# VH-VL binders against Rho GTPase-activating protein gacT (gacT), part 22

Target 1, 189 residues: Rho GTPase-activating protein gacT (gacT), of Dictyostelium discoideum (Social amoeba) (q54nl0r163to351)
Amino acid sequence: VPLTQVPCRAGSNVPIIIEKLIDHIERTSLNSEGLFRIPGVDLTINQYIKLFDNGEDVDVSPIEPYTAAGLLKRFFRDLPVFVPQSINKRVVSLFIDEEGKKKPVDMEILSNLRVLVHQLPTVHFEVMQELTNLLGKLMSRSDQNKMTISNIAICLVPTLNCVPAIVTYSIQMHDFFYNEVFPQHHLYY
Below, E stands for the ipSAE of ESMFold2; O stands for the ipSAE of OpenDDE; V2 stands for 0.75 times the mean of E and O plus 0.25 times the DockQ between their complexes.

## First folded at step 6 (VH-VL)

Design sc5 (from sb1 with heavy chain D101P; framework fv_masavibart; at its last look DockQ between E and O 0.67; V2 from the best seeds 0.00; counts 0 for: pae E 2.3 > 2)
Fold by OpenDDE, look of step 6:
Parts: sequence; structure tokens; C-alpha cells
Structure sc5 (fold): chain C 189 residues (1-189), chain A 121 residues (1-121), chain B 110 residues (1-110)
Amino acid sequence: as target 1 above (189 residues)
Amino acid sequence: QVQLVESGGGVVQPGRSLRLSCAASGFTFSSYAMYWVRQAPGKGLEWVAVISWDGSDKYYADSVKGRFTISRDNSKNTLYLQMNSLRTEDTAVYYCARVSPYEIGWYFDLWGQGTLVTVSS
Amino acid sequence: QSALTQPASVSGSPGQSITISCTGTSSDVGSYNYVSWYQQHPGKAPKLMIYDVSNRPSGVSNRFSGSKSGNTASLTISGLQSEDEADYYCSSYTDDYIYVFGGGTKLTVL
């Protein structure tokens, strides 16, 4: 089911399942070692997916940390498209020079990346914002849960099927990407 | 110059141990997950082991699990493969390869020249 | 963990176009756009030819192109030249947080 067709609460563009799982994980699971890396219970994940697909009011409170994380990953994996390939390709172009070699990352590149992230469809953008906010909180506890930015990237980037930079910088520079005033006049291309 | 250089290959008897090294230069080594990939003579590519940027995650092919250990020293820009209890079927050219997870793509954009490991009695 | 399925060999004449298929599952090729192709000449290390299904690195001839449909990725080489004779391997990310390779395809230019 496309992201835009998933039920949302009044006043929010984020699907209910995403809101519930993010809230649950934030409250209960941030200190769990290897969260999003260690697989949850597939049977339970499948059961909850069916419930959500049926539009049921699902209580996620009983879900243990790794299963909750797994359920969230499964949701994204099953999306037809989360980040459009057109955006992915443009993002790649930001980071390579004329010879196809990786460029040193600077604020100009990151500013342009921010612009591209803001070109995501509204629902996708808001979901990315909430997800990367959660992942930032997870990363902040990496001493305990061992979920460094690298480990998070390994686990989530393929699931989201996007250019890693979109996720990693959204996590590491979340305020810059989502909370600062967007200067549309600062485009470098 | 961006490059990977494998070393440590040679001829060993079955049951012996060998340690391979892969020296990285020309790029930020600590920003890349690294793979060991091997190729038996006349055969295809086979992944052997993978290690995350900081070494916190390691994965092994079933064929080498329990015998091989992948590690890295980011301060030395070096990837290692400790091979214990070597078998004749471990005979192969061993390549190190990098994967970029931070910014662009999921692919092996850089390979070493390979080092030959021959296990024979 | 199992290798992706490639034809053992393909052949074509100079100037022709050939396609090499790479068939996986819903847990690798079918789920992700992280398919890459590598060219390997005898005695040499593999060389990246295509990444992320259809992207071509700088320095790689525009005769090489990639695509994907369902669980099958494809490498197309147009205008075959003698130097294209090599082994070609596909690779894909998997749900197990690893990359798997295809069995390889030997391309012969007749």
C-alpha cells in the first residue's frame, strides 16, 4: 500500500502505524542493544501487519523492542516507494565530481541535500522527519545500545531504499534539515 | 591515489593459519564497510566476510564461520582476515573491497588486486 | 545467502547487443535497488560497471546499461567489442545485511 493511502489521524500526515510504533519504540526500546539490527519475531510482525492492513485499532504496547523495530522496518520495506528514484539520483549527483569521484562534503552540498529532502512528497517528508528524529535519539544512546550512525545506516538505508546520505545526514543534522528556516534562495547548482 | 592493497597470501598446509591484510589509502577508511571476497581458481566470486565501519558488526559466510575472523584497525587504515583451520577448498584469490554506506550507493566501487592463498598438502 | 542466478555464458558478434540476466528473490533483487554489475578480465580484479540497478560510474562506456524488473536485473551491452569479452557478475544487497553475488556469466565475442 502506498504511503499516502495509509490511514492518518486528524491533523497529521504521518500514518497511524508509524506514529504508534515510533512512540512505542521511543518510550520503551531506545536502550535496547542492537535495535533495528537484531531481528524480532517474524510471526508477531506478520500478525501485526495484517491487523494494520485491515485497518484495525492496534495496540502496540505489548510488542517487545526488537519486534517493534522489525515491524517498523517491515512497513517501510513493503512500501512501493519511499524515496523517489529521481530524488535519489539527484542526491548522488551532489556528492560526485565531474570524474565521478566523491567530493569532500561541505555545507554547500548539505544545503542542496536539504533542498532535495524538502522536495519529498509531504507525507514522505514528514515520515522521514519523524523516523530520523527517532533514529537520532537512538544514536544518542549508542554507548549503551551500540547503534552508531554506521550501524543505523546498515540497518535502515536498505530498508528505505534510498541514498544513504538522505538518512545519515537527516539523523546527524536533524535540526538543520527539519527545524531551521529554509532559505530557498541558497541553491547551488 | 585511492587504492586497496592486499597482502599475506601464500602457500600453507591444511589445518594451518594465515593472516591477510588490506591496506587502504587515499580515502577515509573509517567511513566504509569492508568486505573480503574470494575467488577459487576458475570459479566465481564468493563473499567471505563483512565488517561495519567501526567493527561493531561482523558477518561471515557459512563456509568460513568459526574459522575466519574479520577485523579492522581504523587508526592504521587496515583490514584483516585471520584464517584458521584452513582447508584445501579455501584456496582462492582473496580480495578486499569497500562499500560506501554514508553518502552514495551500495556497491563495491574499489577492489584490491587480490592475494593468492593456496592450501595444499 | 544463495548466489543470484546468471546464465553460465552468453555470446555475440561485434556490433551486436547482448543482455545478461540476474535473477534473485524478493529478499534481494526484488526488494532493493542495490544491484551492481562487475566486469572481470582474466587475472584482474573485478571492475564496477553498474551500480544501483542502472547507474554508470564515470569512465564506464555508455554501451553498458542496467535495468530491473521484479526479481530480475539485467545488464545490456550494446555495440559489442572484443574488449568486452570477460566474466560478468551481478551483486545485490540482501535482507541479511550482506551482498550476494551471481554465479557469473562468461561473455564471448565471436
Scores: ipSAE 0.085, ipTM 0.688, lowest interface PAE 1.9, mean pLDDT 89
Fold by ESMFold2, look of step 6:
Structure sc5 (fold): chain C 189 residues (1-189), chain A 121 residues (1-121), chain B 110 residues (1-110)
Amino acid sequence: as target 1 above (189 residues)
Amino acid sequence: QVQLVESGGGVVQPGRSLRLSCAASGFTFSSYAMYWVRQAPGKGLEWVAVISWDGSDKYYADSVKGRFTISRDNSKNTLYLQMNSLRTEDTAVYYCARVSPYEIGWYFDLWGQGTLVTVSS
Amino acid sequence: QSALTQPASVSGSPGQSITISCTGTSSDVGSYNYVSWYQQHPGKAPKLMIYDVSNRPSGVSNRFSGSKSGNTASLTISGLQSEDEADYYCSSYTDDYIYVFGGGTKLTVL
């Protein structure tokens, strides 16, 4: 189902199920070694996916850490579109020169990337903001959970089927992308 | 000039060891995950080992697990493959390959010319 | 780890179009838009022709195109030329966090 059609609470643009899973993971799972890398119980994940697909009211609170993380990954993997192709193409153009060579990353590129992130549709933007906020908290505890930015980039970021820079820089520079004010900041739109 | 150059291949008997090197030039090596990919004569491409940008994560194909070790030295722009307990089925051309940067996408955008390892009894 | 299935060989005459298939599963081609295609001439290193299912790198002829439907990715070569005679490999990201290759397809230009 399109992300814009997933139910949200009144006054929120973050789908209820994403909010539930992120809250659950944040409270119970941030110190779990290999979170998002170690698979959960596939049978349980598949059962919950069927409940979500059938529109069931899903209680996520009893789900163990690795299965909760796996379920969140499957939600994003199964989305038809998380980042529109037009935005993906423009992001690639920031990093690749006319000859097809990768440019050295500088603050001009990163500022332009930030503008493109703020051009995401509202639901997609706020979901990205909440997801990358959670992943920033996960990364900050990498001494315990072993989920460095490298591990996150290898095992989780690809499930979003988008240009990775949109996600990895949002994780590492979350305030720059979401909390600093600039002319195209979502707070002005 | 952007390139990868493998070295260290040769002819050895089963049970012996070889160490392959891959010298990178013309790009920021520490920004890239690296693969070793091999190709047996007349056969297809097979991934062998993977190492993350900073070397913190390593993955191995089941056929080489426990025998091969991938490593990198980012200060010297060099990728390594230590190959122990070699078997005749390890005979192949070994390529080092650069995975596109985490900023762009996930594909092999640069390959070396390969180095031949022949294991024969 | 999942294997990707390609036909062992395909052939075509100059000027024709041909398509090479790459069939995986929902754990690779079906779920991830990270399919790439590589051309390999005899004795040479592989060369990237298509990435992310359908994108052409700079310098790759527009005669090469890629697509995906369900668990199958396809490479199409239009206006076939003698220089296109080579081996072609697909590759995909997988649930095991690594990229795997198809078995390869030998293209013969008649």
Scores: ipSAE 0.529, ipTM 0.805, lowest interface PAE 2.3, mean pLDDT 88
ESMFold2 (binder alone), look of step 6: mean pLDDT 90; pTM 0.915

Design sc6 (from sb1 with heavy chain S100D D101E; framework fv_masavibart; at its last look DockQ between E and O 0.64; V2 from the best seeds 0.72)
Fold by ESMFold2, look of step 8:
Structure sc6 (fold): chain C 189 residues (1-189), chain A 121 residues (1-121), chain B 110 residues (1-110)
Amino acid sequence: as target 1 above (189 residues)
Amino acid sequence: QVQLVESGGGVVQPGRSLRLSCAASGFTFSSYAMYWVRQAPGKGLEWVAVISWDGSDKYYADSVKGRFTISRDNSKNTLYLQMNSLRTEDTAVYYCARVDEYEIGWYFDLWGQGTLVTVSS
Amino acid sequence: QSALTQPASVSGSPGQSITISCTGTSSDVGSYNYVSWYQQHPGKAPKLMIYDVSNRPSGVSNRFSGSKSGNTASLTISGLQSEDEADYYCSSYTDDYIYVFGGGTKLTVL
């Protein structure tokens, strides 16, 4: 189902399933070794998917860490579109010149990437913001959980089916991408 | 010039060891994950080993796990493959190839020319 | 056997259009838009022709195009030329966090 059609609470642009899973993972799972890398229990993931598909008010608190992470990954993997391909193509053009050579990354490129992130549709933008905020917290505890930015880039970022820079820089420089004020800042009216 | 150059291939007997090198030039080597990919004569491509851009994560195909070790020295722009307990099934051309999984995506835009390893008695 | 299934061979006449299939599962081609195609002439290293399912790198002819539907990716070569005669490999990201190859397809230009 399109992300804009997933149920949200009144006044929120973040789907209920995402809010519940991110909150649960943040509260219970950030110190788990190999979170998002070690698979959860497929049977349990399938059961919860069915409950959410039925529109039930699902209690996620009993879900163990690896299964909660796996359920979140499955949600993104099954989306028809998370980052529009028009955005993906424009991001590639920031990093690759006309001759096909990769440009040295600098703050001009990163500022232009930030502009493109802020052109995401409102629900997609807020979901990316919340997800990359969680992943920043995960990465900050990598001495315990072993989930460095390298591991996250290998294990989780591909489930979003987008150009990795959109996610990896949003994790590493979250304040720059989401909290700083600039002329093209995303606005929802 | 942007390139990858493998070296260290040769003819060895089963049970012996061999060390392959892959020299990178013309690009920021430390920005890329590196693969060793092999191709037996007349056969298809088979991934062998992978190392992340900072060397923190390493992965091996089941056929080589416990026998091969991938490593890198980012200060020398060099990728290595230590191949122990070689078998005749390891006979192949060995390529190194790069992936920028942090910024660009999952594809090999640059390959070396390969180095031949022949394991025979 | 490889993780991704390709036909062993395909053939076509000059000027025709041909398609090479690459079939995986929901654990690879079906779930990830990280599919690429490589051309390999005899004695040469592979060359990237298509990445991210359908994108062409600089210097690759627009006669090459890529797509996917469900668990199957496709490489299409239009206006077939003798220089297109080569082996073609698909590849995809997988649930095991690694990039795997198809078994390869030999294209013969008649």
Scores: ipSAE 0.716, ipTM 0.870, lowest interface PAE 1.1, mean pLDDT 89
Fold by OpenDDE, look of step 6:
Structure sc6 (fold): chain C 189 residues (1-189), chain A 121 residues (1-121), chain B 110 residues (1-110)
Amino acid sequence: as target 1 above (189 residues)
Amino acid sequence: QVQLVESGGGVVQPGRSLRLSCAASGFTFSSYAMYWVRQAPGKGLEWVAVISWDGSDKYYADSVKGRFTISRDNSKNTLYLQMNSLRTEDTAVYYCARVDEYEIGWYFDLWGQGTLVTVSS
Amino acid sequence: QSALTQPASVSGSPGQSITISCTGTSSDVGSYNYVSWYQQHPGKAPKLMIYDVSNRPSGVSNRFSGSKSGNTASLTISGLQSEDEADYYCSSYTDDYIYVFGGGTKLTVL
């Protein structure tokens, strides 16, 4: 099911399942070691997916941390498209020169990346914002949960099927990407 | 010139230790996850170990877990593989390879020439 | 950590097109578009030929192309040339957060 077809609450563009799971994980699971890496219970995940697919009012409160994280990952994995390939390709082009060599990353590149992130469809953009906000909170507790930016990237980026930079910089520079006034500028790629 | 150069290979007896090095040049070493991949004579490629760009995360293949240690010195642009308790089945060409897991993508876009490790009695 | 399945060998004449298959599972090739292909000449290091199923790095001939269907990725080499004779390996990201390699395919140019 496309992301735009997933039910949302009034006043929100973020699907209910995402809001519920993010809230639940934030409240109960941020200190869980290996969250998003350690697999949850597949049977439970499948059951909850069916409930959400049926449009049922699902209580996620009883879900244990790893299953909740697994359910969230499964949701994204099952999406036909989260980040359009056109955006992925353009993002790569920001970091690589004409010879295929990686360029030194600077604020110009990151500013262009921000522009591309803001070109995501509204629902996709807001979901990315909420997800990376959660992951930022998770990362901040890496001393306990062992979920460093590296570990988060390896666990989540493939699930989202996107260029790593979209996620890693969204996490580490969250305010820059989502909370600061968006400057008007041209793309330099 | 962008390149990786492995060194430290040689012939050792079972149970001995060996330390491999991989010198990186021509690129920002600290921006890449680094992998050791080995290839036994006449065989395919096998993932051995990975270290994140900042060295905070390390993972190993089951076949080498507890015996091998991957590390890096970003100030020296060098990747290491400490191999202890070597076995005959560890005989292989050992390659270092980079993956830009932080920014670009999930593939090995640069390989070293490899260094041969032979474990034999 | 099981290897992806490749044919042991393939052959073709100069100018022909050949295809090398890479069969995985729903836990790797079937689930992710992070399939890459590597060319390896005897005594040399692997070289990236295809990444993300179908993308070519700079400097790689447009004779090389990649595709995926279901749990099987494919490398196609068109206009086969003698220098294409090499071993070819596929790789894929997996649910275990690691990369796995195929067993390799020896391509002979007749």
Scores: ipSAE 0.778, ipTM 0.908, lowest interface PAE 0.6, mean pLDDT 93
ESMFold2, look of step 6: ipSAE 0.697; ipTM 0.863
ESMFold2 (binder alone), look of step 6: mean pLDDT 89; pTM 0.909
ESMFold2 (binder alone), look of step 8: mean pLDDT 90; pTM 0.903
OpenDDE, look of step 8: ipSAE 0.777; ipTM 0.909

## First folded at step 8 (VH-VL; framework fv_masavibart)

Design sd1 (from sc6 with heavy chain E101Y; at its last look DockQ between E and O 0.46; V2 from the best seeds 0.00; counts 0 for: pae O 5.0 > 2)
Fold by ESMFold2, look of step 8:
Structure sd1 (fold): chain C 189 residues (1-189), chain A 121 residues (1-121), chain B 110 residues (1-110)
Amino acid sequence: as target 1 above (189 residues)
Amino acid sequence: QVQLVESGGGVVQPGRSLRLSCAASGFTFSSYAMYWVRQAPGKGLEWVAVISWDGSDKYYADSVKGRFTISRDNSKNTLYLQMNSLRTEDTAVYYCARVDYYEIGWYFDLWGQGTLVTVSS
Amino acid sequence: QSALTQPASVSGSPGQSITISCTGTSSDVGSYNYVSWYQQHPGKAPKLMIYDVSNRPSGVSNRFSGSKSGNTASLTISGLQSEDEADYYCSSYTDDYIYVFGGGTKLTVL
């Protein structure tokens, strides 16, 4: 199912399943060791997926941490498209020159990457913003949960099926990407 | 000149140890995760071990788990594979290869030339 | 045992198009767009031909193309030339957080 067809609350651009899971994980699970790396219970994940697919008003509060994280990963993994390929290709061109060599990253490249993130469709942009905000909070507690940027990049970022820089820099420089104002800011369009 | 160069291969008896090295030059080594990938004579490619760019995460194929140890020294731009309790089925050319899963994605854009390990009685 | 299934060999005549398949599961090829293809000539290291299912790196001929449907990825080589004779490997990211290879396919140009 396309992301734009997943149910949202009236006046929201973030799908209900994502909103509930992110809120639940943030409130209950950020200190769990190996969150997003350690798998949840597949049977329980499948059961909740069926409930959400049926349009049920699902209570996520009883879901244990690893299963809630697994459900969130499963949602993204199963999306047909999260980041449009046109944006992925343009991001690659920021980091790779015409000869195929990787460029040294600098603030010009990062500013251009920020512009491309803000060109995501509205639902995709807001979901990315909320997800990477959560992951920044997870990373900030890595002394307890062991989820460093390296672990997140290995085990979670690939479920988004996009060029990793879109996500990894959004996690580590969240304010720069989402809260600072600049001429091509998404919220001004 | 961007390159990876493996060394330390040779002929050893079963049960013995070898240590392979992979020297990186011409790029920022610490920006890349590194893989060891092996290829038995006349056979296909098999991943062996992987280490994250800062060395904090390591993964091993089931066939080598508990016997091989991957490590890196980013100050020396060098990747290592410590191979203990070698078996005849470990006979292969061993390649190192890089991946930047932080920025660009999951593919090997650079491989070394390989170093041959022969485990034979 | 290989994680991804490829045919052991394929052949084609100069100028033809040929397709090599790479079949995995929903835990790899089916769920992740991190599929790549490598060409290996005898005695040489592998060379990246396709990444992210269908992207060509700089310097790779547009005769090489990639695609995916369900759990199967495909490499297509059009306008076969004798220098295309090599072994070809697919690979994919997996649910185990590692990158695995197919068994390889020997391409013979007749």
Scores: ipSAE 0.790, ipTM 0.892, lowest interface PAE 0.7, mean pLDDT 90
Fold by OpenDDE, look of step 8:
Structure sd1 (fold): chain C 189 residues (1-189), chain A 121 residues (1-121), chain B 110 residues (1-110)
Amino acid sequence: as target 1 above (189 residues)
Amino acid sequence: QVQLVESGGGVVQPGRSLRLSCAASGFTFSSYAMYWVRQAPGKGLEWVAVISWDGSDKYYADSVKGRFTISRDNSKNTLYLQMNSLRTEDTAVYYCARVDYYEIGWYFDLWGQGTLVTVSS
Amino acid sequence: QSALTQPASVSGSPGQSITISCTGTSSDVGSYNYVSWYQQHPGKAPKLMIYDVSNRPSGVSNRFSGSKSGNTASLTISGLQSEDEADYYCSSYTDDYIYVFGGGTKLTVL
């Protein structure tokens, strides 16, 4: 199901399932070592997916950390598109030259990345904002949970089917994105 | 020119240690994650170890965990592989490889020519 | 982790088109578009030929193309030339958060 077709609460463009899971993970699971890397219980994940698919009001509170993270990953994995390939390709062009060589990253490149992120559909943008916030919090506790930026990227980039730069820079520059990029979305649509 | 050059290979007895080096040139070494990938004679490719751009993250294949240590010195543009407690099955050509992201995934877009490590009694 | 499954060998005559298959599972090839192909001539290092299932790095001949269907990725080499004789390896990201290589395919140009 496309992201835009997933039920949302009144006043929010973020799907209910994402809001619930992010909130739950933030409150209960941020200190869990290997979160998003250690697989949860597939059976449980499948059961919750069915409930959500049926439009049921699902209580996520009993879900253990790794299963909750797994469920969130499953949701994104099953999305037809989270980041359009056109945006992915354009992001790549910011960081890699025609020969596939990395460019030195400067503020101009980062500014351009910001622009591209703002080209996401509104729902996708808001979901990215929430996810980035979660992952930033997760990374900030990497001493305990061992989820460094590299570990986060390894597990989430494939799940989101996006270029690494979108994930890594949004997380590493969390303050910039949170304070300057995301709040200014209204300026780009 | 952009290149990787491995060194340090040779013939050693089981239980001994070797230290491989990989000298990078022609690119910003510190911007890339690096891999060691090995290939036993007449066999396929097997990744051995990974190190992030700043060395903060390291990963190892199960077959070498506890025995091998990957490291890097970005000031010297050099990647290292410390191989301890070598086994006969560690016999292989060892390649250093640069990992970079493209449109979606990460790939081994630059390889050295490899250095042969032979572990035999 | 198990290697991706490739045929041990394939052969073709100059000018022909050949295809090398790379069969994985729903936990690797089937789930991700992180498939790559590498060419390795005897005594040489591997070279990236295809990335993201079907894209070619700069400098790679357009005779090389990649595709994927289900759990199987394919490398097609058209207009086969003698210089194409080499070993070819596929690779894919896996649910175990690592890359896995195929067993390799030896291509012989007859």
Scores: ipSAE 0.019, ipTM 0.607, lowest interface PAE 5.0, mean pLDDT 88
ESMFold2 (binder alone), look of step 8: mean pLDDT 90; pTM 0.908

Design sd2 (from sc6 with heavy chain E101L; at its last look DockQ between E and O 0.10; V2 from the best seeds 0.00; counts 0 for: pae O 7.2 > 2, placed apart)
Fold by OpenDDE, look of step 8:
Structure sd2 (fold): chain C 189 residues (1-189), chain A 121 residues (1-121), chain B 110 residues (1-110)
Amino acid sequence: as target 1 above (189 residues)
Amino acid sequence: QVQLVESGGGVVQPGRSLRLSCAASGFTFSSYAMYWVRQAPGKGLEWVAVISWDGSDKYYADSVKGRFTISRDNSKNTLYLQMNSLRTEDTAVYYCARVDLYEIGWYFDLWGQGTLVTVSS
Amino acid sequence: QSALTQPASVSGSPGQSITISCTGTSSDVGSYNYVSWYQQHPGKAPKLMIYDVSNRPSGVSNRFSGSKSGNTASLTISGLQSEDEADYYCSSYTDDYIYVFGGGTKLTVL
C-alpha cells in the first residue's frame, strides 16, 4: 500500500503505525545495542502488521526494542516507493562540479539538498522528518547502542530503497534537516 | 597491523562443497560489514556476498544465491564462506574485504591476499 | 550482473599522463557519484585508489585523480612511474546491485 493511502489520525499525515513505533522506540529503545540490526521476532512483527492493516487500535508498549525496530523496518520495506528515484539521482549529482570533480560540501550544496528534499510528497516528507529525527538520536548514542552511521545505513538503505547519501546525510545533518529543512516545507511547494 | 588473511582454498570436483575463512586483525572486526569478492583467472573482480556487522543482514550475487552462505564469528574475528554445489565457473581467487563508509558511499578499503579455489573434474 | 566497460589496455612512457575510462549507463555511473577505482598488481590484492568519483584515500599519491562526465568515469595518472604498471578496476553503485565492477584495464609503462 502506498504511503499516501495508509490511514492517519486527524490532524496528522504520518501513518499511525509510524507515529506509535517511533515514539515507543525513542522512549524505550535508543540505548539498545544493534537496534535496527538485530532481528526482532518475526511472528510478533507479522501479527502487529495484520492488526495495523485491519485498522486496529494497537498498543505498541509491550513490544521489545528489536521487534519494534523490525516492525518499523518491515513497514518501510513493504512500501512501493518512499524516496523517488528522480530525487535519489539528483541528490547524488549535487556533489560533482562541471569538471566531474567532487565539490567540497558547502552551504550551497546543503541548500540544494534542502530544495530536493522539499520536493517529496507531503506525507513522505513528514515521515522522513520523523525518521531522520529518530535516526539522529540513535546515532548520537552510538557509544552505547553501537549503531554508527555506517551500521544504520547498512540496514536502512535497502529498507528505504534509496541511495546511501540520502540516509547518511540525513543522519549526519539531522539537526539541520529537523530545524532548518523540515519546518520550512511550506516554502518550497 | 591491520590485515585480512583468507584460507580454505583448494582443488575440488564439481558438486562438492568448500568452506573459506578470513581472519581479521588490527581493527575492530565487529564494526564493519564484510564482503567476499572473487576473481576468475585472468578475469575481473566480482562481488559474491556481503554480511552486516552482526551478521543479521546477508546479500548474495545472483550467480551464487542458493549455493553460498556467508557468516561471521565476531568473537573470533573471522569471516566465513560456505560454498555448496560448486561449479567450474566458481573457479577463482576469493578475497575477503572490509567495507567502510566514506563521505558518500561504501568502499573496499582493506583486502586479504586471497585464496584460490579450483573447481575441476 | 552487467560490468562497467573499460579499455582492455593502455600504455604510456614514464612521466606521461594517461587516462582510463569507465563507461556505464544511466542506471549506475550516469546517475550516481559512488564511483571508485582500484589498483591491482600481479598476484596482489586490489587497493582502493579513488572513492566518491574524485577523492583519494590517505597514502594514495596525488598523481591519481578521478572525474566523471555523463555515463563515463575517468582515472587519470600523471607523471607515470614504473610502479604504476598494474590492472585498474572501476566500480559504481547500480540500481540493481550495491556495486558493480568494470572489466579492468591493464596499464603498461613503456
Scores: ipSAE 0.018, ipTM 0.585, lowest interface PAE 7.2, mean pLDDT 87
Fold by ESMFold2, look of step 8:
Structure sd2 (fold): chain C 189 residues (1-189), chain A 121 residues (1-121), chain B 110 residues (1-110)
Amino acid sequence: as target 1 above (189 residues)
Amino acid sequence: QVQLVESGGGVVQPGRSLRLSCAASGFTFSSYAMYWVRQAPGKGLEWVAVISWDGSDKYYADSVKGRFTISRDNSKNTLYLQMNSLRTEDTAVYYCARVDLYEIGWYFDLWGQGTLVTVSS
Amino acid sequence: QSALTQPASVSGSPGQSITISCTGTSSDVGSYNYVSWYQQHPGKAPKLMIYDVSNRPSGVSNRFSGSKSGNTASLTISGLQSEDEADYYCSSYTDDYIYVFGGGTKLTVL
C-alpha cells in the first residue's frame, strides 16, 4: 500500500508501525552488533506484518532486536514508493552534470538537495526525518554495534529504493536538513 | 582522463599466487566502492570481491573466500586483489569497476580494460 | 553466487525491435530498483547502457530502454543496427548485500 494510506494515530503523519518500531529499537537495540545487517526471524516478521495490516494495536515489546530491525526494513522494502521518482531524478541531476560526469560536492549542491528533501509529501518527509534520526543514533554507537555509515549504505539504504544521497546526507547532516526554517518547503498531505 | 587500469595478470600454475593492481586516475578514488569482476573465456561476468570506499567493509564470492583478499590504498589511488591458492577455474579476465554507494547507486559506470590470469599446469 | 536468468541468445533483423529479459526473485529484481544493463562487444570491457531499471547514461542511444514488471526486468532495443550485436548482461542488488549478474544474452543481428 502507498505510505500515505498506512494507518497513523490522529494528529500524526508517522505510521503506527513505524512509530512503534523506531521507539522500540531506540529503547532496546542500538548497541546490538550488526543491527539492520543481521537478519531477523522471517516467520515472526510475517506474523507482525499481518497484525499491523489488520489495524490491531500491536505490542512490539517482545520483539528481539534483529527481528524488529528486519520488520522495519521489510516495511520499506515492500512500499511501492517511498521517494517519488520525480524527486529521485532531480537529485541525480544535482550530482551528475549533463555530460554524465559527477560534480564535486559543495554546499550549493547540498542546499539544493535539502530543498528537494523538503518537497517530499508530508508523511514521507516525517518518516524520513524519524528514520534518519534513528540511524544517526545508531551510527554514533558504531564502536559497539559496528554499523558505520558505510555499513548502513550497503545493508539498509538500498531497501528505501531511492537515490542514496537523500538518506546518507540526511543521516550525517541531520540538523542541516531538518531545521525548522524549512517546514514551508515540504508538501502537506 | 578518468580511467581504471588493471595490471599483474599472467600465466601461473595451480597453487601459486598472484597480486593484481588497479590504478585509478582522473577522479576521487576514495569516494567509490570498488569491485573485482571476472570473466572466464567464453563465459559471463562474475563478481569476485568488493571493498567499501574507506576499506572498512569487504565481501567475497563463495568461490574465492579464504583464498582472495581485496584491499585498497586511497593515498595511491590503487585497488588490489591478492589471489592465493589459485585453481584452474580462476582463469579469467579480471576487471576492476567502481560504484558510488554513498550518493548515486548500484551500477558500474567505469570499468578497466581487464588483465588476463591463466592458471594451468 | 545467485544468478539472474537471461535467455542465452536472441536475434533480430536490422530495423526490428527486440527485448531481452532478466528474471530474478523478490530477493533482488522484485524488491530493488537497482537493476542495470551492460553491453559487451567481443574483447572489450562492458559498457553501462541502463541503470536504475530505466535510466540511460549520457551518450547512450534513445533506441535502448529498460523496464521492470514483478521479478523481471527487460531491455528493449528498437531500430536494431549491426553495431548492437554484442553480449548483454543484467545485474541487480540482492538481499545478500551484493551485486550479481545475469548469465548474459548474445544478440545476433541477421
Scores: ipSAE 0.717, ipTM 0.860, lowest interface PAE 1.0, mean pLDDT 89
ESMFold2 (binder alone), look of step 8: mean pLDDT 90; pTM 0.890

